# VHH binders against Bile salt hydrolase/transferase (cbh): the designs that were tried, part 7

Target 1, 323 residues: Bile salt hydrolase/transferase (cbh), of Lactiplantibacillus plantarum (q06115)
Amino acid sequence: CTAITYQSYNNYFGRNFDYEISYNEMVTITPRKYPLVFRKVENLDHHYAIIGITADVESYPLYYDAMNEKGLCIAGLNFAGYADYKKYDADKVNITPFELIPWLLGQFSSVREVKKNIQKLNLVNINFSEQLPLSPLHWLVADKQESIVIESVKEGLKIYDNPVGVLTNNPNFDYQLFNLNNYRALSNSTPQNSFSEKVDLDSYSRGMGGLGLPGDLSSMSRFVRAAFTKLNSLSMQTESGSVSQFFHILGSVEQQKGLCEVTDGKYEYTIYSSCCDMDKGVYYYRTYDNSQINSVSLNHEHLDTTELISYPLRSEAQYYAVN
Short names: E, the ipSAE of ESMFold2; O, the ipSAE of OpenDDE; V2, 0.75 times the mean of E and O plus 0.25 times the DockQ between their complexes.

## First folded at step 1 (VHH)

Design p06 (framework vhh_7pa5_2; at its last look DockQ between E and O 0.61; V2 from the best seeds 0.00; counts 0 for: pae E 19.2 > 2, grease 27.6 > 24.2)
Fold by OpenDDE, look of step 2:
Structure p06 (fold): chain B 323 residues (1-323), chain A 123 residues (1-123)
Amino acid sequence: as target 1 above (323 residues)
Amino acid sequence: QVQLVESGGGMVQPGGSLRLSCAASGFTFSSYSMSWVRRAPGKGPEWVSTISSSGSYISYADSVKGRFTISRDNAKNTLYLQMNSLKPEDTALYYCARDLTYYDILTGYSDYWGQGTQVTVSS
């Protein structure tokens, strides 16, 4: 999986969800009066409205990624082998990983507020149910101004400032960020010959500044590629252009069926790609087979209600016959 | 190719004990969380226990807590489940699973599961 921020006409946040199967994901709106129940902290009976992708498995909104009505966004990405959830600590705020998204988005409006309130956060090892154990995750949290990464590892809770606005999977964020130093010579321009003064080397092609950009599907490579693409991407002057550009950025690190075999004939692929408009409260998405951009607006629903609102993903290919 | 092979199942009387083993191959065992899942006849899969790659993270279903113990030997690429104080309701086919998530159990996704070993608890 890959999550990014993007500043353009508006402020955007989104992610690729990469896996070998789809779980009937839905766009779900959690209205302000939906009772958010938590295991070890008080419930939120009144909170910010939330929109994002959820698994269609329970009535509880199990978000993959989401945005609240204030523009605060968060995405959980697989962090297998690195995530370490902790025992209950009475001196800390104990939130189980599946609660983190609704807990943060329900009550905080900015990354600043998140930073102020998660100093005593403990990601506690409590499963959702007997049938639903925790997934190993780390999170990208972002608003219009900044982003952070939250990781619960063996050494404890890690909160990183994210200067690049990108997160993938393993390994830990600090290592991923450091790895970017190896690619500091990459450029969106034609590089000069700095190989040697003893040989004349020709710029025989456009795009030579990107030589060395890793193209494989590994988490490390996707991090670099997403960061490079995102940070060199032009800001667009329209909303539609910006959203389009956002999906192109994510497209640079999407996974095609057949390239990443997980087991006997099963391949990991980009199930869906999402884009949140932090300013408008709109959740955009496309799926592997449906290239048409779909949108669900938080503000087009009655938000002072108690019931979840869900929309199945439109995953079938959409064709427009010109003739 | 990822392979998980369970063993150690059998028939025991109530109150008896069994120790299940899962031999893993085809992947870096020490890098993955491992789980036990069971399926009783006519029922869907039920999560039993999970252990993180290093063993620092362990969890159990409430139904087996205090009776079952999950462990692993990364040097031997083997996962274990010590089952004590067995009950008739523990009767099931027990599966070893790699990197199990809540989605996998619910959907019946079994690509990371073994073939299972039968545990029967009966008087």
Scores: ipSAE 0.006, ipTM 0.230, lowest interface PAE 12.4, mean pLDDT 91
Fold by ESMFold2-Fast, scan of step 1:
Structure p06 (fold): chain B 323 residues (1-323), chain A 123 residues (1-123)
Amino acid sequence: as target 1 above (323 residues)
Amino acid sequence: QVQLVESGGGMVQPGGSLRLSCAASGFTFSSYSMSWVRRAPGKGPEWVSTISSSGSYISYADSVKGRFTISRDNAKNTLYLQMNSLKPEDTALYYCARDLTYYDILTGYSDYWGQGTQVTVSS
């Protein structure tokens, strides 16, 4: 998985969901008066409205990623082998990993508010059900001004400031940031000959400033490529141009079927790509087999209601016949 | 410019009640957590309570749990602290603060503080 922030016409947040199996994902809206029930903290009968992609799990809002009506966004990304969830601690705020997205988005309006109120957060090792064990995750939390990464690791809860606005999978976020230093010399401009004054080396092609960008699908490589692509991206200052560019940035780190074998005959691929417009409250997405961008607007629904609103993802290929 | 104006303090006897108000202006009140902090004469600041921007996440210092209730009205840009069963040790100057938590007080950080409102509990 790869999640990014991007500022253009508006402020955007979204991700590629890379996995080998689809769970019939849906875009789900949790209205302000839907009762959010938690295992170890008080329930929320009144909270911010939330929109995001959920798994098809008994009409429970099991979010992969989402934003709230204030423009606060969060995405959970796979952190297999690194995530370490803890035992219940009576002196902490105990939230299960699957509750983090609705708990956080239902109550807070900004990353600044989140940072100041999660210092006693404890991600507890309590399964959703006997059949659904916890996913090993870490999270990118973002708003229009900043982003942070939340990781529960062996050494404890880690909250990192994220100046890049990118998160992928393994390893720990601080290693990802350090690795970016290796790419300091890369540029979107034609390079000068810095090899030696004694040899005249040519700039034989456009794009030579990017020589050394990793092209593989590993987590660390996708982090570098997404960061370089995002930070050097240009888009028209229009809604359509900005959303289009956002999906092009995610496209640079898309996982194609066949290139990442998980087990014999099973391949990881980008099941969906999402883009949240933080300013308009619109959730955009596309799926692997359907390149059409679909949208769901938070403001087109009655938000002072008690029932979940869900729209299955449109994943069947659509072609516009010109003749 | 950011402004926080506390009011509602006064003199009460032990067991009495007071309701403090904090009128906020100069920022989008509905987007910030708000807190009450107090300072007794000759002592450093003590965090009292915090309420999230939504009003849903509330925390209290152990010394005031069960006696004080924090609330907010985002339409009126106003923060409240209902204080019941007041004790002499609650005597302090009470400040409202933007986006300040218990840990910020421990480290000496404060975003914006009002001028305060005096609460005196004496028999």
Scores: ipSAE 0.400, ipTM 0.763, lowest interface PAE 3.8, mean pLDDT 90
Fold by ESMFold2, look of step 2:
Structure p06 (fold): chain B 323 residues (1-323), chain A 123 residues (1-123)
Amino acid sequence: as target 1 above (323 residues)
Amino acid sequence: QVQLVESGGGMVQPGGSLRLSCAASGFTFSSYSMSWVRRAPGKGPEWVSTISSSGSYISYADSVKGRFTISRDNAKNTLYLQMNSLKPEDTALYYCARDLTYYDILTGYSDYWGQGTQVTVSS
């Protein structure tokens, strides 16, 4: 998985969801009066409206990634072997990982507000059901100004400022930032000959400033490539140009069937890609088999209501015949 | 590369006990949480229990609480499930799993679980 932020015409947040199999994922709107129930903290009977992609579970909005009506966004990314959820602690705010997205997005409007309210957060090891244990995750939380990373590890809860606006999987975010230093000599420009004064080396192609960018699908490599691509991106200052560029950034670390084996004959690939416009409240997405960008607008629904609103993802290929 | 091999299954009468083992290789066992998952005939996978990498945090499905005990030996790279007071409803193919996620249960697939060991509880 890869999640990014991008500031262009508006402010954008989104992710690639990489996994072995697609299920019945849906774009789900949680309206303001849908009762958000929590295991160890007070329920929310009125809250900010939320939009994002959920698992196909009708009783509770289990978001993979989401945005609220104030432009606060969050995505959960796989953190297998590194996530360490804790036991209940009466002196802390105990939130089980599957509640984190609705708990944050239902109540807060900015990363600044989130930071003030999670100082006593405990990600408690309480499963959704007998059948559904917790996924090992870490989270990117972003608003129009900044982003942070939330990781619950063996040593406790870690909150990092995220100066690059990128998150992937393992290892800990700290190590991902350190690894970027290895690439400080790369650029979007034709490099000067800095090899040695004893030999005159020539440029043979545009793009040579990027020689050494990692091309494999490992999570550290995707972090580097996404960061380089995002931080050097240009786009037309229009909604369409910005959304187009956003999907190109995610496309640079998209996973194709056949390139990342998870078992004999099965491969991890990018099930969907998403792009939230934080300013307009629009959730854009595309799926592996349908290259059309689709959208769901938060403001096209009556939000002072009580029932979840869900739209199945459009996953069948669509072609436009030009004759 | 990850290899998980379950053993210790068999046939037992109701009220009996079995101890399952899972031998792990191809990864640093002590760095990962481990789980047991079971699949009854004609049903999808059902989560049974999870133990943290250090063994400090343990959880069970409600259907097995008080009867099953999960444990691990990080020196031997082995996961265990002690199953007491067995019921016919416990009849299933039992898998051990690394990195078990909600999505693995939902899809019935993960590269991170073994081939399973059969437990049959019949009178």
Scores: ipSAE 0.000, ipTM 0.191, lowest interface PAE 19.2, mean pLDDT 89
ESMFold2 (binder alone), look of step 2: mean pLDDT 84; pTM 0.846

Design p07 (framework vhh_7pa5_2)
Fold by ESMFold2-Fast, scan of step 1:
Structure p07 (fold): chain B 323 residues (1-323), chain A 121 residues (1-121)
Amino acid sequence: as target 1 above (323 residues)
Amino acid sequence: QVQLVESGGGMVQPGGSLRLSCAASGFTFSDYWMSWVRRAPGKGPEWVSTISTGGGSTSYADSVKGRFTISRDNAKNTLYLQMNSLKPEDTALYYCAKDEYSGSFYPLDYWGQGTQVTVSS
């Protein structure tokens, strides 16, 4: 998985969801009066409206990623072998990992407000059900001004300021930031010959400033490549140009079927890619087999209602016949 | 203490131009997204344009895209709307609005007094 922020025509947030199994994902809107029930904290009977992608599980909006009507965004990404969820602690605010997205988005409007209110957060090891154990996750939380990373590790809860606006998978976020330093000399410009005055070396091709960018699908490599691509990206100052560029940035770190084996005969691939327009309240997505960009708008729905609104992802290939 | 004072409206012929201004006071202007909203006679309010805190992101209603330009001067605490190629359909009372995020899907936090734009003759 790779999640990014991007500023252009509007402020954007989105991710590639990389996994080996699809759970019939859908775009779900949780309206303001849908009761959000929590295991260990007070329910939210009135809250901000939320839009995001959910798994198709029993009558619960199990979000992978989402934004609220204020433009606050959050995505959960796989953190297998590093996530360490804690036991219930009466002195803390106990939230299960699957509740974090609706709990944050239902009540907070900015990253600054989130940071102020999660000082006593405790991510508790309580399964959704006996059949559904917890997913090991860490989270990217973003608004139009800043982003943070939330990780529950063996040493405790870690909240990192994220100046890059990128999150992938393992290892801990601080290692990702440190590794990025190894690439400080990379550029979108033609490099000078700094090898040695004793050898005349030429810039024989365009793009040589990017020599050394890792091309593999490992988490740390995708972090570096997404960061470089995002920070050097140019887009038209139009809605269509910005959304298109956002998906091209995610395209630089898409996982193709066959290149990342998880277990015998199972391969991780980009099941969907998403783009949230924080300013318009529009959720865009595309899927592996269908490259067409689809959109769902918060402002096309009546948000003062009590029932979930869901749209299954359009995943079958679509071709426009020109003749 | 929050005050938004619109100005720059008036009467103009079709095809003409006007520049609206909104003077803000009583809050840290540079911390807020700002919007223009209009109300035509006998109709409800219509969102026109929004600009981010630093001016790096702008958005426009389809009806004004390509003709109107929103901008801001944070040093002067002033929001602007440059309106070109005005049409009779643009006749409305124009409001400056303080918005924490975007006015398209969330109610605007504060509305100004309004400035009248009339496009006729």
Scores: ipSAE 0.000, ipTM 0.104, lowest interface PAE 22.3, mean pLDDT 88

Design p08 (framework vhh_7pa5_2)
Fold by ESMFold2-Fast, scan of step 1:
Structure p08 (fold): chain B 323 residues (1-323), chain A 122 residues (1-122)
Amino acid sequence: as target 1 above (323 residues)
Amino acid sequence: QVQLVESGGGMVQPGGSLRLSCAASGFTFSSYGMSWVRRAPGKGPEWVSTISGSGGYTSYADSVKGRFTISRDNAKNTLYLQMNSLKPEDTALYYCAREGSPWELLTYFDYWGQGTQVTVSS
């Protein structure tokens, strides 16, 4: 998985969800009066409306990623082998990993508010049920001004400022940031011959400033590639141009079937790509088999209601026949 | 036909050790996360530990963390649970279970074995 922020016509947040199997994902809207129940903290009977992609689980919105009506966004990404959830601690704010997205998005409007209110956050090892244990995750939280990363590791809870606005999988975020230093010489411009004045080396092609950019699907390589692509991206200052460019950035780190074998005969691939327009409250997505961008708008729904609103992802191939 | 067969249970004294095994057949073992789930007399099922298909990720219930170690041998289609520093509270029927996915927000058990009894008493 890769998650990014991007600023253009509006402020955007989204991710590639990379896995070997789809679980009937849906775009789900949690209205303001849907009761959000928590295991160890006060329930929220009135809260910000939330839109995002959920797993198909009866009667509970298990969000993979989402934004609220204020433009605060969060995505959970696999952190296998690194996530370490803690025991209940009476001196802390105890939130289970599967509650983090609705807990943050239901009550906060910005990353500044999140940072102020998670000083005592404790991600507790309490299963959804006895049969449903926790997924190992870390999270990218973003608004229009800034982003942070939340990781629960054996050394404790880590909250990182994220100046790059990118998160992939393991290892720890601080190692991801440090690794970017190895690529400081990469450029979107034609390089000068800095090898030696004694040998006349030529710029034989456009794009040579990017030589050395990693092309593989490993987490650290996707972090570097997404960061380089995002930070050097240009887009028209229109809604369509900005959303199109956002999906092109995610496309640079899209996982194609066949290139990442996870187990015998199974391959990780980008099941869906998402783009949240923080300013309009629109959730855009596309799936592996359908290149068409689909949208779901918060403002097209009655948000002062008590029931979840869900739309299954449109994954069927769609072609426009010109003749 | 999916089958999970547990073995290695028995009676041990408090502080003792025991190793459980689960022989899997009827599916590509390395493609699935596996878990141990236990049921104590008069209680509901309690999740104990999970291991990913590759063995690269493991997780444990707080009650057993530091004492139990889950592992697997994909060449032999076998799952293991090494149990150290056993307590009377660990007395239960232990089940081997196959998980739908260890990497998603939702993990559930679709196949269970018959269970193997572990009794910790003096």
Scores: ipSAE 0.000, ipTM 0.140, lowest interface PAE 19.1, mean pLDDT 88

Design p09 (framework vhh_7pa5_2)
Fold by ESMFold2-Fast, scan of step 1:
Structure p09 (fold): chain B 323 residues (1-323), chain A 122 residues (1-122)
Amino acid sequence: as target 1 above (323 residues)
Amino acid sequence: QVQLVESGGGMVQPGGSLRLSCAASGFTFSRYAMSWVRRAPGKGPEWVSTISSGGSYTSYADSVKGRFTISRDNAKNTLYLQMNSLKPEDTALYYCAKDQTYDFWSGYSDYWGQGTQVTVSS
């Protein structure tokens, strides 16, 4: 998976969801009066409205990623082999991994507020059900000003400031940031000949400043490529131009079927790509088989209600016949 | 060690029905979630359905929801897929798959069977 922030016409947050199987994902809106029930902390009977992609699970908004009506965003990304969830601790705020998104988005309006309130956070190893064990995740949390990464690892809970606004999968975020140093010489400009004064080497092509940018689908390589692409991206200062550029950035780290074999005959691929407009409260998405961008708007719904509103993802291919 | 043997495929007219079976051996069947995955000619694998180890949770791809029913018999180590109202687009090689653990992020199987062909044509 790859998640990014991006500032252009508005402030955007979104991700590629990379996996080998789709579980009938839906765009789900949790209205302000939907009762959010938690295993070890007090329920939220009134809270901020939330929009995001959920798994198809009855009566619970099991979010993959989401934003609330204040523009606070969060995405969970696979962290297999690195996530270490803890036992209940009476001195801490005990939240299960599947509760983190609704707990955080239901009550906080900014990353600053999140940082103030998660110092005693403990991600506890309580399964959703016997059929649905915990997903090994880490999270990117963002607003219009900043972003952070939340990881529960063997050594404890780690909260990182994220100056690049990118998160992929494993390993730990601090390793991802350190690895970026290996690419400090990459540029969106034509490089000077720094090889040796004894040999006159030419700039024979456009784009030579990017030589050495990793092109493979590994997590660390996608982190570098997404960071480079995002930080050097330019977009029209229009809604359509900004959303288009956001999906082009995610496209640079899209996983194509066939290039990442997980087990015999199964290949990881980008099942969907999402883009949250933090300012307008609009959730955009596209799927692997359907290149059309679809949108769901918070402000098109009655948000002072008690029931979930869900829209299955439109994954059927759509083609415009010109003749 | 792990063996999955699919059966029950064949040719059927649009609107017809077929019941697929998968006989599992080499592992403790009742401990693992199981899935059906299909591969149409010239296309990559498409997940069809999953059932939890105890059978109390099932999920389906949108393309088959309401038409297919997944079930299991843990006493017989057998997985089933009841396919109703079959369409030409359901034509594919159908695979039985063993999952490591069932969750929405790690529901991938660690083994697929040989497959059974389903052809829907008139």
Scores: ipSAE 0.000, ipTM 0.164, lowest interface PAE 16.8, mean pLDDT 88

